# VH-VL binders against Putative glutamine--fructose-6-phosphate aminotransferase [isomerizing], part 39

Target 1, 262 residues: Putative glutamine--fructose-6-phosphate aminotransferase [isomerizing], of Saccharomyces cerevisiae (a2p2r3)
Amino acid sequence: MCGIFGYCNFLIEKTRGEIIDTLIEGLQALEYKEYDSSGISIQGDELESLNIYKQTGKISSLKEEIDLYNLNKNLPFISHCGIAHTRRATHGGLRRANCHPHNSDPSNEFVVVHNGVITNFANLKALLMAKGYVFKSDTDTECIPKLYKHIYDTSIELGYNLDFHVLTNLVLKELEGSYGLLCTSSHFPDEVVAARKGSPLVIGVKGKTDMDVNFVEVEYLDQEEDYLKLNTQTKSSGNVLAAAPVKYNTCLRKSPPFVHNT
Short names: E, the ipSAE of ESMFold2; O, the ipSAE of OpenDDE; V2, 0.75 times the mean of E and O plus 0.25 times the DockQ between their complexes.

## First folded at step 15 (VH-VL; framework fv_becotatug)

Design Q8 (from Q2 with heavy chain S33Y A101Q; at its last look DockQ between E and O 0.52; V2 from the best seeds 0.00; counts 0 for: pae O 3.1 > 2)
Fold by ESMFold2, look of step 15:
Structure Q8 (fold): chain C 262 residues (1-262), chain A 122 residues (1-122), chain B 107 residues (1-107)
Amino acid sequence: as target 1 above (262 residues)
Amino acid sequence: QVQLQESGPGLVKPSETLSLTCTVSGGSISSYYWHWVRQAPGKGLEWLGVIYTSGSTRYNTPFTSRLTISVDTSKNQFSLKLSSVTAADTAVYYCAREWIQTGQGDYYFDYWGQGTLVTVSS
Amino acid sequence: EIVLTQSPDFQSVTPKEKVTITCRASQSIGNSLHWYQQKPDQSPKLLIKYASYSFSGIPSRFSGSGSGTDFTLTINSLEAEDAATYYCHQSDSWPLTFGQGTKLEIK
């Protein structure tokens, strides 16, 4: 089993350290007895950049690895969307290359965490390799961010300027199988897309007071699949968003809303 | 683009400390992770270690007790010290850059210095 | 520690011929295998990353393949300037390791 977690702050300042801590705490809430990998993606030092940090083993191993990179933990973000993933240990050694998140390209233009099985992965991989995409892992997930970039680049070549939710809809139409996923992109800063097919998804919203629980805007595909677009820059009040643990195709969890107390 | 240049003494006596510096030009040393690799005469390549921007290091197992890698960002340089050298440490020493556009790095070397031969003999 | 074993250690080749070099890993490394060329008295240069992806500016006659434990570097229509030693390098796990090298000579 895998756990997916996202965290967004909207028009309320959080430091990189606070964001990392929240993402790690979200993963710890998803941990089972045995874990074999974890990872996060956050904005980097450059405007519109994304970085990935991932490691095999326990979440403590990920924390130690992140510390090696000397991140400026005091760097403030008025709005930010981060994503995270953890996986239950089952057997044998795991390759770091197979940990989530996965990227589209060396510049991390699209970054994805995913639970599920993409049944047409082999065909998508062959297509994307023929177009010059570099696959680094054995996972089916890796095709998703690369497909995002392929469709995005094609749209730019044809003179379009797609919104993230429109792009996501086009990507999901090409995927076969089951999924729960979160996607962030350097092209759509401060946005995260959540999508599901056969997996539960829970969204918590926290405002400035106990009474400021806001519903996030959601965008759905046709009835056979769903996704969510979260635009942290368009909310009318400050929000803290946490997706509940997503279990492959069968899990449902209910949480009370997170509410800002000041 | 980026250029790497090793410098230091070409001759070191047994039991002394080998000390080398890699000077980086055409790019910021703070933007990448930096490695040392060596090659004994007529032999293959051996990875020695890496230094991260935090100053943290990873060393190849046989070198953990005598290898020190450090960085001086103000001079755009990083350095290697290998203590208690023997004739087996005679090699060409290379500095190399790790690709890191993913945040953690991709662990292959896209730029190498020209190398500097260090001979250990009395 | 992951051991990379290259074959052959040495090969004398005729210009314009196809050359293949193999690298075998002691355990599966996915495609985390990279190829370097080292010409005499020069530093290594990256040719192929992730088993099969050509690095920028590398002639099309160089190609790589393989996954898991068995990898191949192929030079189609060898040129005189390709006389060099070739190394495979794995980045799957620490410590990073190299193969012992394959030396190619013309004639």
Scores: ipSAE 0.463, ipTM 0.720, lowest interface PAE 3.0, mean pLDDT 80
Fold by OpenDDE, look of step 15:
Structure Q8 (fold): chain C 262 residues (1-262), chain A 122 residues (1-122), chain B 107 residues (1-107)
Amino acid sequence: as target 1 above (262 residues)
Amino acid sequence: QVQLQESGPGLVKPSETLSLTCTVSGGSISSYYWHWVRQAPGKGLEWLGVIYTSGSTRYNTPFTSRLTISVDTSKNQFSLKLSSVTAADTAVYYCAREWIQTGQGDYYFDYWGQGTLVTVSS
Amino acid sequence: EIVLTQSPDFQSVTPKEKVTITCRASQSIGNSLHWYQQKPDQSPKLLIKYASYSFSGIPSRFSGSGSGTDFTLTINSLEAEDAATYYCHQSDSWPLTFGQGTKLEIK
């Protein structure tokens, strides 16, 4: 059993320390029994950079791990997206590499936390390995960020500039099983996508001031929307980009700026 | 180019405290993790512990009660203290820098000191 | 702790021969295995990082492969200067551990 937690602040200044604390507190709130690993992803020091911190053991071990990096915890962020994960080892051994978040590559272009099971991960892994991706973990989740990157890169090669939502739909189309997942990307600053199939996902929104609405706009499953008709006929590498309708359960894009009701 | 140099007494009496210092040159100590590794004569490498710029440390389990690693950023140095030494602590002691991509948390040693032999003898 | 077991412990080879050293981990460590070379009276030197990536300045005759629990260091066309003890190292889990070493002698 795993728990995922995301925290985003938009146009509300938060320090790195506050963000980290919030993510960790979020994970603690999800804790029913002792978890055997945990991790977070937050923005790095460079613009559009993502860092990952993860460790086996209790959440206290994660805290210790984070403290090891000598981060400037006072660094302010006017906007930031962070994701977090805690797990009990169900798939893969108790090792640091099996901890979430998982990344697409050493540059952390795509970072994912996942609750669920990707049943076709073996096939996906084989495909991605054939494309040159190196897997570090024994988890089924690791294929997800790599798949993001693969589809992203392929789309770019084909001349498409997909938004994070469409890209996510393409990724989700390839995933079988159950999932609650969060994904952040250096290609999509200040955005986080949330998707669920089977696994529960709760979204909360809080405004600095009174909000006109107390809900988040979500996209629901039933519409076979062909978001991308990729003519893959000419490029051999385009096999993953099918023009077929993608069924998605819930996807969340970048939150609109909070309208301060003056 | 980053250089590491171990310094300290080459001879320590049993039950005393072994003290070593690693001086880092050619780069700042503030951006990396720093390790101590030892090698007994004719034996393999043994990881002792690590210190981070923040001062946080992690020690190998056998040494948790005897080992203290510290850092002095002003001197660009980090140090090792191993208490209650015995003949088994006779070894070449290496300091090493860990390469780590920010936010990745992978550990390998890209730079090593030349090592300093410490003999525990009466 | 993760135990790394190297094979062989010792090997004597002729120049220009191919040498293979293996390292087996007691549990899966993905690609978090590194290889070091230690010449006599010298400090260890990083050869291969993350199982298969050559470190900067390392001759092309050195290569690494493997994932999970089984890893291999290969030296193609051995040179006299390659006489050393080679160590595998894992960074997957605490505590950090090394293999027992493989001593390579050149005839």
Scores: ipSAE 0.207, ipTM 0.704, lowest interface PAE 3.1, mean pLDDT 86
ESMFold2 (binder alone), look of step 15: mean pLDDT 90; pTM 0.928

## First folded at step 17 (VH-VL; framework fv_becotatug)

Design S1 (from P3 with heavy chain Y99T; at its last look DockQ between E and O 0.53; V2 from the best seeds 0.00; counts 0 for: pae O 5.2 > 2)
Fold by OpenDDE, look of step 17:
Structure S1 (fold): chain C 262 residues (1-262), chain A 124 residues (1-124), chain B 107 residues (1-107)
Amino acid sequence: as target 1 above (262 residues)
Amino acid sequence: QVQLQESGPGLVKPSETLSLTCTVSGFSLSSYSVHWVRQAPGKGLEWLGVIYTSGSTRYNTPFTSRLTISVDTSKNQFSLKLSSVTAADTAVYYCARETWTQTGQSDYYYFDYWGQGTLVTVSS
Amino acid sequence: EIVLTQSPDFQSVTPKEKVTITCRASQSIGNSLHWYQQKPDQSPKLLIKYASYSFSGIPSRFSGSGSGTDFTLTINSLEAEDAATYYCHQSDSWPLTFGQGTKLEIK
């Protein structure tokens, strides 16, 4: 069993230290049982950079890991998205490499925390490996950020500049199984994508003023609209996977009432 | 171009302190973790320790009491000090860069760039 | 610590032959096994990362396989320039450790 936690501040200044503390506290709050690993991803020192910190053991071990980098905790962020994960080793052994978050590449272009099982990860992994992606973990989750990058790069090559939610939809179309996931990207600063299939996900929103609504619109993948689709059957330019524009219809629905963060 | 170069005395007397410096170029020590690895003559490779971008260190257990790794980012240098040396400390000493950076790429513990190594002989 | 045991310690082979070097870990390390080549009077050079991924610039004749505890480095067609000592390295757990090395001599 895994827990995922995301924290975003938008146009409200928070220090790196506050962000880290919030993420860690979030993980602690999710702790029903003793977890054997944890990790976070936060914005790096460079613009549009993401850092990942993860460690086996208790949350205290994660804190120690973060301290190894002696980050400037006073660095302010007007907007920031961070994601966090804690797990019990279910898929993959108790290894640091198996800890979340997982990244797309050494530059951390896409970073994912995931609760669930990707049942077709073996096929995805094989395809992505054929494209030169290096897998470091034994987890099914690692396919997800790499798939993000693959679809992103392909879209760019094809002259498309997809937004993060469209890109996510394309990724989700390729995933089988169950998931609660959060994704951040250096390509989409100050954004976080949350998606679920079969796993619970709770969204809390706190505003400067009372919100007019007590729900968040949730996008459901329904009918086809004009989006880029990954085609696993066609090779283009030597690639095992090709992306082609397809139409996916999405439906926005009212979510259950969200929790106001105090 | 990424480069690492070890420097220091090639001869050290027993019980003295072995001091080496690795000078790096093409990258910042504030961004990359760097390691010391040694190789005794005709023997294999032995990991000594790492210094992280923060300046924090981790040492191999046999050396925790004798080994100090430090960094001078202003000079693009990091150093090794091994105290109370014996003949067993005779080796080629390498500095190496890890692909793990301050970005938390902690799963990349392989060494992509190495210095040429410097032989240190412990002899009276 | 994780002990890596290579086999063989020494091998003398003829050019164009296939060479296989094995590395066994004392415990499972997933795919966190790397291979280095070290020629005489040179520093180690990274060949394979994470058991099966070739490093940039490495000839295609070099390949790696394995997971868990058993790993293999393969040279499909040995060249004279491949005379070196090969080391496996694990990055799964602290402390970082290396195999004892396999010296490859070309006849």
Scores: ipSAE 0.024, ipTM 0.628, lowest interface PAE 5.2, mean pLDDT 85
Fold by ESMFold2, look of step 17:
Structure S1 (fold): chain C 262 residues (1-262), chain A 124 residues (1-124), chain B 107 residues (1-107)
Amino acid sequence: as target 1 above (262 residues)
Amino acid sequence: QVQLQESGPGLVKPSETLSLTCTVSGFSLSSYSVHWVRQAPGKGLEWLGVIYTSGSTRYNTPFTSRLTISVDTSKNQFSLKLSSVTAADTAVYYCARETWTQTGQSDYYYFDYWGQGTLVTVSS
Amino acid sequence: EIVLTQSPDFQSVTPKEKVTITCRASQSIGNSLHWYQQKPDQSPKLLIKYASYSFSGIPSRFSGSGSGTDFTLTINSLEAEDAATYYCHQSDSWPLTFGQGTKLEIK
């Protein structure tokens, strides 16, 4: 099993160090014992840049990987969206290339964390390879950010200016199977898109600001392990989980079609 | 347009410090990283380490106590210092560009452009 | 540390023949393997990235294949200028490593 976690702060200043700590704590609350990989994505020093840090093994291995870069942890962000992923341990360790997050390209124009199975992955991979995309992992997840970039670049070439949620709906139409995913993009800074089909998704909000969510379906899985982890996260949600950003977009396949631009 | 050029002394005495520079042009330092790789005579390629424009470094384990890599972004220069050299450190030293966004992150790619290399001989 | 083992170490070859060079990794590296050509007294030159993707400007006679632990570089109609040493390189995990090289000479 896999766990995905997102953390957003909006108009509430947080340092890079606080953001990283919150993402890692979120992963630890989801599942701690027997992880075989973990990763996060956060903004870089520039507003329109994204960085990925990921490693096989325990969460401590991810912390060590991040420490190698000697980041300025005091760098402030008035608004920020970060995403994170962890996977339950299986037999043997995974390769770093198979860890989430996955990117569209070396510049990280689109970055995705995902749970589930994309049943048409082979067809999508063949199409994207024919378009010149280079696949570096064994995971079905890698097709998602590359498909985002393909559709985005095509739309720009044709003279369109798509909102992130509209782009996401176009991407989701091409996916078959089950998924829970979070996507961030350098083209849509301070935005995150969440989508699910057959996988659980829970959103927590801390703040006094009104928030409208038009396309969110939350599914609770009746599993003893998930139940205990979810209750622990809910117990601490007031002080740990940041409010979703005002300009966030959420897309779920079974929701009624309604466009929410900004 | 992309250019990497190594420079430094061709002869270094044993136990002294080998010092090289790599001057780069034709690409953004914010979008690529530069690695050092060496090749002893008649031998294969050996990765030494990488530096990011933040100043953070990652060194191959045999060299962690002797190797220092640095960058001067105002001069577009990368530097390598290897202390306490022996004859085993005689090699051609290359700098090589990795096609990768140099904002500091976990992935490694391939080396698309290499410098011409500079031979350093360690001899009394 | 991932060890890359190339085969053969040396091969004397005739122009227009098909030549294959293999690289084996000590553990699975997916397709994170790259091939370089190094002519005498020159710097390495990237030929193939991610096992099978040709780098810009590389002649079509060069191709790569494989995934996991077993990889091949193929020269489908050798030309005299292809006499060089060929290296594989993995970018799957730290530390980055190279194969020991395969030297091709023209008979």
Scores: ipSAE 0.476, ipTM 0.736, lowest interface PAE 2.9, mean pLDDT 79
ESMFold2 (binder alone), look of step 17: mean pLDDT 89; pTM 0.925

Design S2 (from Q1 with heavy chain Y99T; at its last look DockQ between E and O 0.42; V2 from the best seeds 0.00; counts 0 for: pae O 6.3 > 2)
Fold by ESMFold2, look of step 17:
Structure S2 (fold): chain C 262 residues (1-262), chain A 124 residues (1-124), chain B 107 residues (1-107)
Amino acid sequence: as target 1 above (262 residues)
Amino acid sequence: QVQLQESGPGLVKPSETLSLTCTVSGGSISSYSWHWVRQAPGKGLEWLGVIYTSGSTRYNTPFTSRLTISVDTSKNQFSLKLSSVTAADTAVYYCARETWTQTGQSDYYYFDYWGQGTLVTVSS
Amino acid sequence: EIVLTQSPDFQSVTPKEKVTITCRASQSIGNSLHWYQQKPDQSPKLLIKYASYSFSGIPSRFSGSGSGTDFTLTINSLEAEDAATYYCHQSDSWPLTFGQGTKLEIK
């Protein structure tokens, strides 16, 4: 009935326009005849900011909404995590406030797309409202990003510095029911977390290298830039949970230029 | 202390262009979306349009051919131009700030700060 | 476009009285309804956001309720300063629209 899609690039430059196109194409690949709502979340112009764009109707309506904001579609990102959601036209409840993604707060610190039913939503909503959270939609999904922010803020107040994966496990512990979800956060800009309970999840990984050989460690006399060997391998497997993209321990600067002398 | 103040001519002849400026003080204009709302004498409030920090606008349907909203971030001002005015455009014009605005689509479309309003009369 | 219809258009009320103002939307808008107070010769002031959430600094005598199509602003124990026109405002769909207003006179 609903589709969610995420797209991450790491160490492969993509423009904002390319990222938006990929997210839209991902939604279209879900092969619904018609949509009753759609939305995406991408990074904004500010460091560590997230923007949401969502609209009822067909995907073309979402594209029109995005165009209103005159985004710099040529803005490059060496790394980016975006998420998207769509719903088939056979479902009712058609209001912009109910479109995914949903946010935690006006600053979009946590942004979620979700399929499924959160059976303890009424209890979670009551608790979050008592803590000052304002609910804007009729959806059970809205409690998820707000719960993320509540647990995150509490952890910071108590002196913790949680990884996104650890924070996510704490959030999932409080959820009852079925779900497939993707979450991005301004606090974790190079990550997307994915979680599932009772639904399939697949992850594709694609690598691209401009050179035939690995980089070799080099020394520079006036060390302004260094190159390090990239010592990692990425794997993927279908129908299993993966919370975030694989991270390297290794620092990267830039690829050496190829020089052709005449 | 954010303050909004409308300014412009109080009298405009029919068929001419109404021009108003809203000056924002005590805060930055660049991180918010800004609205124009008007109120005909003895009548209710009518939303005219919004300008986003990107410079993009959205106008109420009857005004799409006549209304231009623009922003000048260097002066901390935004403005309204309404062309081809008639007596029906006589109103108090308010500028207003959209609360909780950031880059991208806003989730919060209510107004926390309003200007004092300026009466514009359309007559010969 | 979503039409908001307020009731009543006008009401004379006694100080300390409980007053109820209603707003009906032409279609479901969830809780995307906000209430403003406009005192004579003043600009509007936000009272209630999202049907039932009081804005900061608003006296507790003001409360809101409702969802879907039917909404209520309640003023418990009116004060003389509450003589004003009250507007509902929906933010569910473009264009943004306001109700026609409810004028309260305290006498």
Scores: ipSAE 0.599, ipTM 0.797, lowest interface PAE 2.0, mean pLDDT 80
Fold by OpenDDE, look of step 17:
Structure S2 (fold): chain C 262 residues (1-262), chain A 124 residues (1-124), chain B 107 residues (1-107)
Amino acid sequence: as target 1 above (262 residues)
Amino acid sequence: QVQLQESGPGLVKPSETLSLTCTVSGGSISSYSWHWVRQAPGKGLEWLGVIYTSGSTRYNTPFTSRLTISVDTSKNQFSLKLSSVTAADTAVYYCARETWTQTGQSDYYYFDYWGQGTLVTVSS
Amino acid sequence: EIVLTQSPDFQSVTPKEKVTITCRASQSIGNSLHWYQQKPDQSPKLLIKYASYSFSGIPSRFSGSGSGTDFTLTINSLEAEDAATYYCHQSDSWPLTFGQGTKLEIK
């Protein structure tokens, strides 16, 4: 069993150190058994950069790993999104490469933490490898950020500038299995997407003042809506997965009341 | 283009300390992890150690007591000191760059840039 | 440490022939195996990263395959310039290790 944790501060200044501590503490709070690996992703020094830190072993090992980079922990962020993961190896061996978060590419355009199983991973991996993506892990999760990048790049090539939400929906339509998922991107600063299918996910919101609402809007993907299908039919015209633009229909529903994490 | 160049004495006496410097050009030393690898004459490659952006180091087990790697960011250099040398330390010493950067662990852990190597002979 | 054992240690081949070099790891390293080429009096040059991905600028005749413990470097249609010693390298676990090398000579 794995745990995912996301932390976002909006218009509230937090230091990098505070953010890291919060993410780590979040992971610790999720710990019910011994985990064999952990990792986090946070914003880099540049606005459009994401850093990933991950290590096998206990959370202490992750802390040690982070310290190797000599980060300015006093760097303030008025807005920031970070994601974290801890795992017990169920898919893929105990390897550093198998630790979450997983990235789309060396520049970390898309970064993902994931709980669950992507059952069509083999097919997705084959497709993405054919497109030149380099897989480094044995995990099914690694296809997700790469798929984000593929769909994003394709959309740009087609002249579409998709928002993070729409992009996510397109990705999710291609995924089979179960998932609790968090994704951050350098293309979408100060945003995080959270998605679930089967796996549980809890969202907590804390404001300076009492919130007017006690729910979060949740979008449900309609299974019948043909979103941009990755044309996997490689037959005649070259290896270009063409995304066909499909009309985006979302159904927004009220989520259960907030769990106030005091 | 990133270039690495090893420098130091080509001859060291037994029991003395071997000191080498790797000068990095075309890129910032503070952005990457840097390694030392040596090759004895007619032999294979042996990893010696790494220095991270923090200045933290990791050494190969046989060298833990004798090897010190350091970095000088002001000069864009990193160095190796190997104490108590013997004839067995005669080798071409390479500095190399690891592909992962301070922007996070990307799991790209191979050596993309190498110095030309410098021969160090341990002899009385 | 992870021991990488290459086979063969030495090979003499004729140009245009296919060459296969193997590297076996003492334990599973997934795909964290890289191949380097070293010509005489030169530094190692990266050929293949993560078992099967060609590095930039590497001729298409070089390819890699394998996962877990067994890996192969293949040179399709050997060129005279391919005379070198080839090393496998693992980045899966500390300490970093190399194979003993395979010296390839061209007849």
Scores: ipSAE 0.019, ipTM 0.597, lowest interface PAE 6.3, mean pLDDT 85
ESMFold2 (binder alone), look of step 17: mean pLDDT 90; pTM 0.921

